# Ledger of designs, part 31: VHH binders against Probable flap endonuclease 1 homolog

Target 1, 350 residues: Probable flap endonuclease 1 homolog, of Danio rerio (Zebrafish) (Brachydanio rerio) (b0uxl7)
Amino acid sequence: MGITKLAHLIHFDAPASMRSKEIGDYSGKIIALDTSIVVNQFRSALPGHLKLSPLAGLFYRTLAFLEHDIKPVFVLDGKPPHQKRAVLEKRAQSTGWSSSQSPNTGSAFNQECLRLLHLMGVPCIKAPGEAEALCAHLAKIGTVNAVASEDMDTLAFGGTVLLRQLNAKRDSEITEYSLPKLLEALQLKYEEFVDLCILLGCDYCDKIGGLGPSRALKLIKEHHTIEGVMEHVNRKTHPIPLNWQYKDARKLFFETPKIDDPVLAWSEPDEEGLVQFLCKEKPLKEERVRGRMKKFREMLLKRRKQREVNMQMGQTRQSRLEDFFPATRKRRAESAAVKESSGRKQFKIK
Below, E stands for the ipSAE of ESMFold2; O stands for the ipSAE of OpenDDE; V2 stands for 0.75 times the mean of E and O plus 0.25 times the DockQ between their complexes.

## First folded at step 17 (VHH; framework vhh_4orz_3)

Design x6 (from w5 with H107Y; at its last look DockQ between E and O 0.68; V2 from the best seeds 0.00; counts 0 for: pae E 2.9 > 2)
Fold by ESMFold2, look of step 17:
Structure x6 (fold): chain B 350 residues (1-350), chain A 118 residues (1-118)
Amino acid sequence: as target 1 above (350 residues)
Amino acid sequence: EVQLVESGGGLVQAGGSLRLFCAASGFTFDNYEMAWLRQAPGKRREWVALIYWSDDTDYADSVKDRFTISRDNAKNTVSLQMNSLKPEDTAIYFCARYEYEEGDWDYWGQGTQVTVSS
């Protein structure tokens, strides 16, 4: 769901804030992922109640990320805000369906995700509320380099880098969104951008009637706040919702999640534990899981060997150039400093 | 290179039967879940039947008890026995392989046309 029409607005009004990327561009990066977005990609081909559990998909996808030298941090949703629940219940009543969750999205499923990712040696964090809010916060404070999600809410929560379609599929086209470049292109402060997102439509309150993306952007640029916009719209053509809860929605986007800063660590997957969980307790074929784990270990070995080759080629090239071209002394000093910093274990990551 | 080739389609009267075949090559067939999907003209492609590596099966409600999916791991073949056919079963039927790393069907056959006349 997320913010209605934000992707469209960015495409037409701030295209410089978007870049097409390849998964290899994220080698060495720490990426927070909204787990529900990842697992929902595995539900679309078949009904979610079949033996093709999203857990199997999460297992294979996580290995693919690790093979690409991505350090994933999976984030699970906590309790949704009551503003979002109220909006979803209103929509559910108008369509005649229940708002109850499917069996694959409950507390039991979250525990299975935690167990899987623990066995894989990958951090999994339960957010106090929306996973998107925690993911965005982790990017904002520098704990992660980017957020992988399909939900444009990440930008409204202050996520500095959003990656869409980071899924390791062979035909995937990754789109990177930069919040700083977006704010610069629109010439908006973050606070003005949040109000724009609320005008475009979000999951936390109603919106002003009949207000399209271009008009909403113009009004925010002219009047800076929702309050200023309300004073200047034609109320006949743009009815304002009675007792409109836009301030509560704004508060949710500005709110810092109340959790301790995590200490993130990645370790080798526990293959025997994974076989027990996925093959003995779940219906995956052991031969396929073990074969995939073998491929994973071979890929890690190949990556280590390639880094050894690149180190030798770089040192050989730089040594010969610096020995024969002394004018590059500044570049050699910077290169040597980088190699020394990379070879020392004297800094902790946040 | 993965290849899936469907055959056995044709014209059949309502209430009749038809058997589809899918020949698979280029991969370790018996490790994969295989499925039949179908697409009627102007409609979205929909899942019909699934067979697991273990020979367990699942069916869409619309075809349950009328269709039977089976596999022959020695011949790398998936079959779909379709009984009590209805005009609503008219579609192009595709054989597909499920790939967890894709989160979707990663290979499709060219399809075989099934037409059920009233």
Scores: ipSAE 0.374, ipTM 0.725, lowest interface PAE 2.9, mean pLDDT 82
Fold by OpenDDE, look of step 17:
Structure x6 (fold): chain B 350 residues (1-350), chain A 118 residues (1-118)
Amino acid sequence: as target 1 above (350 residues)
Amino acid sequence: EVQLVESGGGLVQAGGSLRLFCAASGFTFDNYEMAWLRQAPGKRREWVALIYWSDDTDYADSVKDRFTISRDNAKNTVSLQMNSLKPEDTAIYFCARYEYEEGDWDYWGQGTQVTVSS
């Protein structure tokens, strides 16, 4: 899923674009999340026929983000591009999940996710197309600080900061990718980088056969475009796909998602609403939901108290420093207005 | 500390029956879904049976209608009645807790060996 072997290429050729981080480093940050990626993390662990709702996972994960003072923005998938149909069909076949979830942008499950996230008091945006594209866009324009995803497509879509392995586990190392640093390290323009991603393999079109990451990078550096690469590759050793849709893929990566200006607001979770939804309508145990909400509130209170203490200590230090270093009031140099007394001596010429 | 202790494993002939037990401690047992997992030699660990907090149950297709999972919340125990055992059921059996926050089995015991002879 995503850009094939891009992570490997970055690790080898552009390690300076990567940083190891902790979840605490993102306190106060706004992070966009593809809801499908988050939900799929909870689906993959158990057989699909089990009644263990991935909504529960979404609930717990969201609280964990909030407890770390992360401001999550969830993005839901819209209508997938027709270029991705083949990949989606393949995935459906491999997971045994009947593709019968009609790509209807309004799947019952997406509505449930929206309802849950609303009750949790976190913003949720429906993308016109791929959620990842919108997440990347939000980061690019500075509406969010980063995108949390396991999909490297975020970078191809122009997401400025990608966070991998943000799963709210205490001991999990987060890998932060910087697109600007990546482009600098690879000595590529963004357009060239997108073409590189297409050559590596993406979800939207086929790839040139036998072309590895190192060779792909070299060719893009030398020829700058897929068209240039196509003119210089040996077609016997590196067959070009028939009717290769690389231009359509390129267009998708450059396309700006059309959305109204999102109103990003965070509010307190509605516990009673959550209990109604998760416990009365869904099969979660009420005691677990309420217990987790209690823990959440306690953690928030603890954090608030700690902030208050730190502010008081900071104020005491600042007041002490100000007491020790009296701001030397720069003496305003009194500009002496030299009154030029122009004595008009009226020389009476006799 | 969360603890799960499996017992009841042993050697049994094909077609025979065995009952496994798991004693749980260190958490509010009645709030959790519990499962049995098994791992055969050279194979990956696989899910066998699940019991929800509501006492609903699910089974893997390979054990359906042969195995029965049950729980006693008063005693903090989960059991697996295994009937019509087959050589293919030979494995180490683990009692496991499901944690929604982790999206996975977060705790399991040391396991108990079940061997079914032909």
Scores: ipSAE 0.793, ipTM 0.925, lowest interface PAE 0.6, mean pLDDT 88
ESMFold2 (binder alone), look of step 17: mean pLDDT 82; pTM 0.825

## First folded at step 18 (VHH; framework vhh_4orz_3)

Design y1 (from t1 with N31D; at its last look DockQ between E and O 0.49; V2 from the best seeds 0.00; counts 0 for: pae E 2.1 > 2)
Fold by OpenDDE, look of step 18:
Structure y1 (fold): chain B 350 residues (1-350), chain A 118 residues (1-118)
Amino acid sequence: as target 1 above (350 residues)
Amino acid sequence: EVQLVESGGGLVQAGGSLRLFCAASGFTFSDYEMAWLRQAPGKRREWVALIYWSGDTDYADSVKDRFTISRDNAKNTVSLQMNSLKPEDTAIYFCARWEYEEGDWDYWGQGTQVTVSS
């Protein structure tokens, strides 16, 4: 899923855009997550017919993020673009997950995810389309600090910071990608980079046959656009797809998700609500859920105590408990009072 | 320390039966979903059967109606009754614990060899 061989290209041609990080490096950071990615990590480990609830995975993963003082923002998929339909169908066939999970089942599961995340006190936003596109947008406008995703298309959507392998495991190495550094290293404009991503292969259209990453990069540097590339490629060795929908793909990457200004707020989890949902309505064991919640609270308390000690020791990192649940102050839209300077030119009639 | 110890494997003729056992220790056994996995030579490890904490069970299609997974929480054991064994069932069988925090099987034993002769 995502942009074919983009990670490979970045590794070789733009290594300066990549950094190895630890989960601790993201303490206090707001991170957008595609909920489907988190859920699919659990689904991939198990056959689809198993009743092991991906919701449980989401529950545990969310607590793990919070324990690391990460402020997660979950984004849910909306309606996929029609251009992605073919890819989704192929994936459904390969995973044995019948795409026939009625649009209704996907919606029901999304509602369950929303309910869970609400009970956990974590903000969740429904995207109008692709969740990754919205995640990327939120990062681009600075609403979030980074996007956690395994899909490289986050960069193509303009996400400024992409985190791969954010598994909330203490020992997990996270790879951080910087889009600005990537563009600088590749000496590309963002528009050129998007065209490169399309040439490499994306979920929204076909690609030119036989065009490898190195050659694609070279061609984009030289010709700047897919149109320019098409004029200069040997069509015998690099066949251009019939009815190539690269323009539609390009539009999708450039499209800004239409959402209302999200109010991001974090609150304390509702343990009783979680037990009701996960244990009474779903088949999770209550002792496990409560035990995990207890552990969570203990960890938070430990962190609080440590912060107090650090503050007393003059280490001014004022990470106030308020920082754990920052009330996102409504950016008051400064109504630019256009002072209509009504320059009443008093025509002194002499 | 979490420990899982498999036993009960052996050589059996096609159509025969075996019963595998797994002894668990080092954790609250009754709180966990347990499974049997198997790995044939040159193949990837595959899931075979799962038993939930509630006692519900699931099976891979390849073993459905032939294998039965069960658990005894008082003894901290999980068992796999294998009937109508086929040569394709030949593998090392592992008892595994599911961990939601990991999103994977986090512990398994050394396994027990099951060989089904034609």
Scores: ipSAE 0.779, ipTM 0.918, lowest interface PAE 0.7, mean pLDDT 88
Fold by ESMFold2, look of step 18:
Structure y1 (fold): chain B 350 residues (1-350), chain A 118 residues (1-118)
Amino acid sequence: as target 1 above (350 residues)
Amino acid sequence: EVQLVESGGGLVQAGGSLRLFCAASGFTFSDYEMAWLRQAPGKRREWVALIYWSGDTDYADSVKDRFTISRDNAKNTVSLQMNSLKPEDTAIYFCARWEYEEGDWDYWGQGTQVTVSS
């Protein structure tokens, strides 16, 4: 869920901050992923008690990302902060729902994800708290190029680039959000944007009653802070929550996660270890896993050969350009790469 | 080209039985998890039974002990034996293939109608 109606607000009030993208646009990029993206996709297709664990889905999705030359960094949620646990418990009681069905909070599941991704040679980090907070921090400090998450509060945590609906499906339509462009379009400082997100509604505290997105944006643009907004809002029409914990929420969005320096390295998958884990300990078919690994290695070889060709062509082209003396310089047109799928037909359970 | 073709549907009285078949082609059938799903009029499609490549099975609670899914890897078929049929079992039944990379059922049959009268 994240920040209530933030995606809608951005679409109408800051459309220049968002773009539609394809997975191929992220070739060569380091992307921090909230692991829940993959897990939730599998949960929506199957009951959560089936032997087809989201772990198998994570394996296949990770190979697809690597084939697209994405350098993924998977982040698992740690213990949710006190502020979020209180809000989630209140929401669960009002809907009759329990958070015990969340696959990301299970300690055993997290350990299996860590083991899997270690065997795949891909970094997997358990956040001290929210995965999106750590993902956003890694983007903010330049360790990763983007964050893949469905959670809009990634932007509130300072994540400079957010990718929604990143997957490996044919003709995937990824939405890219740029925080710098968003702040420019809204004419807000980051601190003002965080207060706006809190007014819109977040996972860490309640919100002012009866205050819609348009009014919240207007009030922040006029008064700059939640404190300023509270001084200028009619409390009869917009009641303020009792003991409103907005300062704790703000503190969470501003804090840097405390974690050891991450070791980000990508290595070749350990196929024999993967077969032991996924096929001998879990119910995947060995021939299928080995066949997929063969496809993966063939795709990587093809990519390496293409890069050798491109480097030779680039070197030759640069030398010929230096020999050309009429001083004609023109900007290059970017050549589009076309990817074709296997032609599978897709139907979904609704 | 992946193809799944269901057959065996029809009209049956409550308490009766039907056996559905799904003929699969265009892929290595023995490698895949296969399922039966159903869609009752005006309702969302729901999962009914799953058979793993290994032959292990899982069932929705509503059909457990009444339905049996099976596979024949030599004939590339999945079948669903439906016993003790109830009017609420009335639906279009679909055979589907699980694809891990999609995280979804990636190919479906055209469906076969099962109608259970009381």
Scores: ipSAE 0.485, ipTM 0.783, lowest interface PAE 2.1, mean pLDDT 82
ESMFold2 (binder alone), look of step 18: mean pLDDT 84; pTM 0.837

Design y2 (from t1 with A60D; at its last look DockQ between E and O 0.46; V2 from the best seeds 0.00; counts 0 for: pae E 2.3 > 2)
Fold by OpenDDE, look of step 19:
Structure y2 (fold): chain B 350 residues (1-350), chain A 118 residues (1-118)
Amino acid sequence: as target 1 above (350 residues)
Amino acid sequence: EVQLVESGGGLVQAGGSLRLFCAASGFTFSNYEMAWLRQAPGKRREWVALIYWSGDTDYDDSVKDRFTISRDNAKNTVSLQMNSLKPEDTAIYFCARWEYEEGDWDYWGQGTQVTVSS
């Protein structure tokens, strides 16, 4: 899923764009999540026919985020673009998930996710199209601080900050990608980067055969556009797909999702509503749900107490805005006081 | 500390039967879904059977109608009755606990060897 070998390319050619982080680094941050990615992480561990509810996973993970003072914004998929149909069909075939999950089952599940997230008191937005595109957009305009996703196409959609491996595990190493740093490191404009992503391979069109990441990068640097690249590639060694829909893919990456201004609000979870939904309507054990909610409340109390203590001790860890916005230390222009030593050498004319 | 201890494995001829047992301790057993996993030589660990806290069961297609998973909450045990065993069933069998927070099997035992001879 996503951009083929982009992570590899970044690791080798733009390592400065990546940082290792911990979940605690995102305390107080608003993070957009593609709900499908979160849910699919739980589905991948089990055969698809198992009644183990991915909603349970969503429930537990959401609480974990909240316990770390992360403000999650979940985004649900809308109608997939027609360009992705081929990829979706292939995936359905490979996972044995009969594509026969009727467009209706996906919709029903999305409604369940919405209901769950509502009961949990976290904002959820339905995207007009792909959730990743909307997540990326929200990050781009500064509505959220970052996007948590395993899909590298978030960067292609213009997401400014991508978090990989955000799984709310204490010992999990998060990899943070910065799109601005990436573009700087690669010496590419965003438009060129999108074309690079298309050349590497995306979910929306075919790719030029045999074109590896290093070569793709080099070609984009030299020719700046896919059109320029096509003029200079050897078509025998690098066959161009017939009816290559790279322009449509490009348009998709540049398209701004049309949504109303989202009202992002977080509230206390409705425990009784959660029990009704997860335990009476779904097959979760009530004792587990209530036990987890108790733990959640205890963790919040503990965090509150710790904050109070820290405030009393004057250790307001003001998350220095500087840590997120490295103050461009204005290079103090060392005013080179050119001491004009007017050494009037009095040439005594003998 | 969470502990899972498997037993009951052995050598059996094709068409034979075995019953595996798992003793669980260190957690509220009745709150958890339990499963049997197996790992054949050179293969990845695979799911075989699952029993929910409610007593409902699911099976992998390869063992469906041959294997039966059951649990005794009073004794904190999970069992796997294996009938009509095939050479392809030869593996180390593990009892495993499902944890929703992890989204995975978080604990399993040392396993018990099942060998089915042709």
Scores: ipSAE 0.795, ipTM 0.925, lowest interface PAE 0.6, mean pLDDT 88
Fold by ESMFold2, look of step 18:
Structure y2 (fold): chain B 350 residues (1-350), chain A 118 residues (1-118)
Amino acid sequence: as target 1 above (350 residues)
Amino acid sequence: EVQLVESGGGLVQAGGSLRLFCAASGFTFSNYEMAWLRQAPGKRREWVALIYWSGDTDYDDSVKDRFTISRDNAKNTVSLQMNSLKPEDTAIYFCARWEYEEGDWDYWGQGTQVTVSS
């Protein structure tokens, strides 16, 4: 998933940077998602030639996020960087597999995702390049609270919070990674961490042969840069790739995506438009879609009524909590996140 | 409660035929895609045939032209007619319901054994 063995390294060398979470912990949060996390799960469950549309999976998953009071921002890939295509072509040539894949389904599918998410009233942004880079950037500048992705590249791009396995399934085990805590635990600067990720293996260049995670981490802590590491490895044991383009890979991880600051807004889904698209143009049954939309509206109504009850009890609850619990940073952090997000002109999902 | 109950499994000679049945209850059967999956010893569960709510069907390449999935919405049943059976079709066969919200098969039957002898 992006950076080879990074999750393993974090598990053993920086466990304090990881947290197990539940979907309810993200109520009120703005989360950027690489759209592929939903569609790839759906595709991996079924052969790709079936009539079952991965768009249906995206529709239902998006409703589930909205029901949990998550404000999703979906990001679609733009043109892949030439560094990634070159690496994939070299790997395909080595295995005798052509890298030529039909572009017909990729572009058409992205337009279908845009149409669906527009009808659902959820922001969808096409990245200028890799979706992960834009997601990470949005987290870094505070536009979103976290990135949901299975791709560990998010951390290398500077994404401050990565969520793996945010899928709204019952008993899903969400893993939250904090980049600041990771850098602290490893005692690395971000720039050193990026070079470590390149040593571990990435999609944008070759890697040094035979170099495991523990040795890569030790070498970066001792020598600080890939250049310093190259001066201190045994070239027979750890061959250096010819014309190794690690500087191009580093540049991609440091690059700020070329995009205007987005104005994010969430609005009520267009049920009639959704029925037209998903049921009349696609093979979903109208009764199921309308039934699901009815349940969605009922859930939001229940949430609104519960908020009315909680507001009436707010001062009494506050006094009791202060008696039993010290004031917590969690409540202040949630309020600060709402204030920060409010400056970006967003609508709360009902 | 959602229940899926398979039947019709058994021992059959290679080249023979067998028909499996799945009785469904506890949900609006006509609204759901249904499938047969199978699990051979030591292997993961793999899908075999799918029938959409509309009655359209899809098949794994290994059973195409030999197996036929069908549904009877009045009886809440899905069936799998298996012809020209081969020893490699030996497996436990499961009836399953597709749930888009989970992105997965959310309910399974207990399975019915099919054994194809040479």
Scores: ipSAE 0.471, ipTM 0.779, lowest interface PAE 2.0, mean pLDDT 82
ESMFold2 (binder alone), look of step 18: mean pLDDT 84; pTM 0.839
OpenDDE, look of step 18: ipSAE 0.789; ipTM 0.924
ESMFold2, look of step 19: ipSAE 0.435; ipTM 0.739
ESMFold2 (binder alone), look of step 19: mean pLDDT 83; pTM 0.833

Design y3 (from t1 with T28Y Y107H; at its last look DockQ between E and O 0.49; V2 from the best seeds 0.00; counts 0 for: loop humanness VH .137 < .165, pae E 3.6 > 2, grease 25.7 > 24.2)
Fold by ESMFold2, look of step 18:
Structure y3 (fold): chain B 350 residues (1-350), chain A 118 residues (1-118)
Amino acid sequence: as target 1 above (350 residues)
Amino acid sequence: EVQLVESGGGLVQAGGSLRLFCAASGFYFSNYEMAWLRQAPGKRREWVALIYWSGDTDYADSVKDRFTISRDNAKNTVSLQMNSLKPEDTAIYFCARWEYEEGDWDHWGQGTQVTVSS
């Protein structure tokens, strides 16, 4: 989860910052997703020796989001921070789990995700560092409405709205977390909340031993900073890590990703390109992909017709009210040529 | 309505063989990955063998070289030939359909009992 016991702390000490939601509640919303979390769900679920590409899972999940009128923005990890690699390697050795990523495998797979999402007409952004940090930043600056992740460190990075369990599966129950409401309920500044998250346990440094969520919260409320907490804990019951790198962890949570605010656009999927990639280069059955695309186009048509009905109803109501307000605005003239999409031959299915 | 109906189970001595059958209906069978899973008493359901729409196969390590999965797209059937059976193979065997959109098995039947003695 990124921040140890944070979900538990929120449940008991700030329940007003949580809401149960349905996927339909996010119609029209722009949602940033850490691509690796989505992909890892499929990578771990597929059976044995036929290691089917998690790209198929990403394809189907993305269509489901688009059918719910969600505007997804997928974010890929860049270079992982040194602090996280050291901690994860230490924890993996203790539990018998190993680090999974190699530079060559990660780079090649990221290129396949980029190609897939490009063909689907969905934005995909490579973060300069941790994907979760960029997702949180995009929410903080208003470029996206929410971050979909299972990782609670999204809140520590300043992500204003975190959605857990946004996966479009049957019976999925979405939990929405609001950072502003969380800070209000805890009566903490964001900086104090980051220090609380570090005390609870994060991926970027060790933690003080023996602190539960209630005790950690109490100490931050009393002393405001990790430095203040260290001055006032009994070190026999709460041992302090040697050479504790909490300041480096704090810096990572506060750091603004070095990337320009993106201009996001969604376009129609390239079905022929998808068939080439997923069916000719990968092992998906063309009839299933084309059938799924047909269902997707049917759903888009239904949405378009509903929007046409809503627009007609709005125009009728405005006419009845007789309220005409002239609007004067400078309008930019289009100076670049607009290229039309070429027609594409469909593959025959035998 | 998607239906999967397993048959061919029974009691067999260790070292013996059985062949399981799964009749599929209600979907375009030839387009789907199909599998056999099993559930031993008090245990979680585990996959046993997988067959792609293309005919490619994959097996759990515990059954590799002893079990053979096959499909007949003309009859909409999946079969599991089980040789050199061991008491550890005792379980209810289920035929299942893989669904990428769910990331899980989305349909399976009531199962067929396989019991391997002595």
Scores: ipSAE 0.301, ipTM 0.693, lowest interface PAE 3.6, mean pLDDT 81
Fold by OpenDDE, look of step 18:
Structure y3 (fold): chain B 350 residues (1-350), chain A 118 residues (1-118)
Amino acid sequence: as target 1 above (350 residues)
Amino acid sequence: EVQLVESGGGLVQAGGSLRLFCAASGFYFSNYEMAWLRQAPGKRREWVALIYWSGDTDYADSVKDRFTISRDNAKNTVSLQMNSLKPEDTAIYFCARWEYEEGDWDHWGQGTQVTVSS
C-alpha cells in the first residue's frame, strides 16, 4: 500500500530524513491517524472477528496513546477517488474480503468507529476523500504534529512528518520521516518528489515498466517532471502504460482536502457510554472494559503525580496533564488586518 | 504469571480423532478470547480455532466442520476436539490467549504434537 519502494529509496538515498524514535518522544504531541490503518492491524491478526475485534482494538489502542500523553486525532475515510477503485478491487480479491461488503457496511463501521472515538473523548474527522490525504494536510498546516501511518503516500500528500510503527508498544521502535529533510536530501522540489512517487508506483495509476527507484530518482533530477522523463526514456526497455493516468494521480496528491477548520478537543472518556456501546450493544466483556478503564485512570493519576513532583523539583515544563484536555481555544483566525498604510506622501511642492 | 499448558496430542491415523486440552492460569480466564494455533514443519504458525468469552466460536476454513473448540471457565480450560484428521493436520498445536492491548496472541504454551499418519 502507498508508494512502492519509497521507503527503500529513502533509506538508501536520504537516510538523514529518517530518525529512530520511541513512543515517549511524542508525549504531548498531536498525531493524526488514519482510522482504517489502526483497525486493519486488528483485522489481520484475528480472522473472522470482523466486528468486535476491530472496535475493541481501536478502544485499546486509543487508550494506549492517551496513556503516553499522545493526543490522537482520528481521521475516517470518505469516498475513495475513482482512480483507486482498481487497487481496492484487487485488494478485496486477495484478502477474500468480498468487495461485496456493500458501501453501506463500510459506512456503518465508520459510524461505529466515530461513536467509539466520541465516547472516548478523542476527536474524529471525516475526510472528504482519503484519510491519508487529510492527515497529511493537517500536518502540513500545523494542526497536528505528525501523521502515524504505514503508508508512505502520506509524504506524497505533503505530510511534513510521518511516523511508522507507532503501535503504542513501549519497546517499539518508531521511524520518523521528515518531508522537508527528505526533499533537501534528495535535492528535489515537492512537485518533483510527487512525480518521483508516481514513477515509483502509487495506488492511483500504473507505472513505467522496469523503472527502478535509483533510475527514477536520477531521471527526475535530470528532467524534473514525468513529462520530461517520458521524453527521454527508452520506450522499448521502459514501456509507458497505455492511457497512463499519471496526471490524475498528480492532481490527487496536490489536491487540498476541503474541510472546515477542525475543532480538536480531547475530553475524559465516558465509561458508562463505552460499556453501553461495547458491552451491551457489542459483545465485549464488561469486566474487561471496566478493568481497562480503571487501569487507564490509574495511569493518568500516576502521571499527574509524577508531573507535580517534577514541577516541584524545578525540572523543566513537561506538558501539564491539564494540557491533555485542553479546552481547544478557538484559534480565532487573526484576520491579518492588512493595515493598508496608505502613506499618502503629500509631496509638498515647494 | 500467565501460563498455558497444552496436552492431548499424539499419533493418530488418518480419519481418526484427538482431543486437545489447555489449562490456563495466572489471569482472569473468563475475560479472554482463547484460540488454538498450529505450526507444521517448515510452515508459519497459523490460527485454527477461536472461542470468545461468550462461548461463540470461529474456525479456519481448513478445519471447519471437523474441529470443535470449547471452554470451561470453571476449570480454566479450553479444548479442541479434532475429528476426521488428515495428514495435513500434522503440527504442533498451541493454546493461545488474545490480548487486544498487544493486538496479537500474547501467550501460548509449549504446544502438543499432533501427528496424523496416512
Scores: ipSAE 0.758, ipTM 0.913, lowest interface PAE 0.7, mean pLDDT 88
ESMFold2 (binder alone), look of step 18: mean pLDDT 83; pTM 0.837

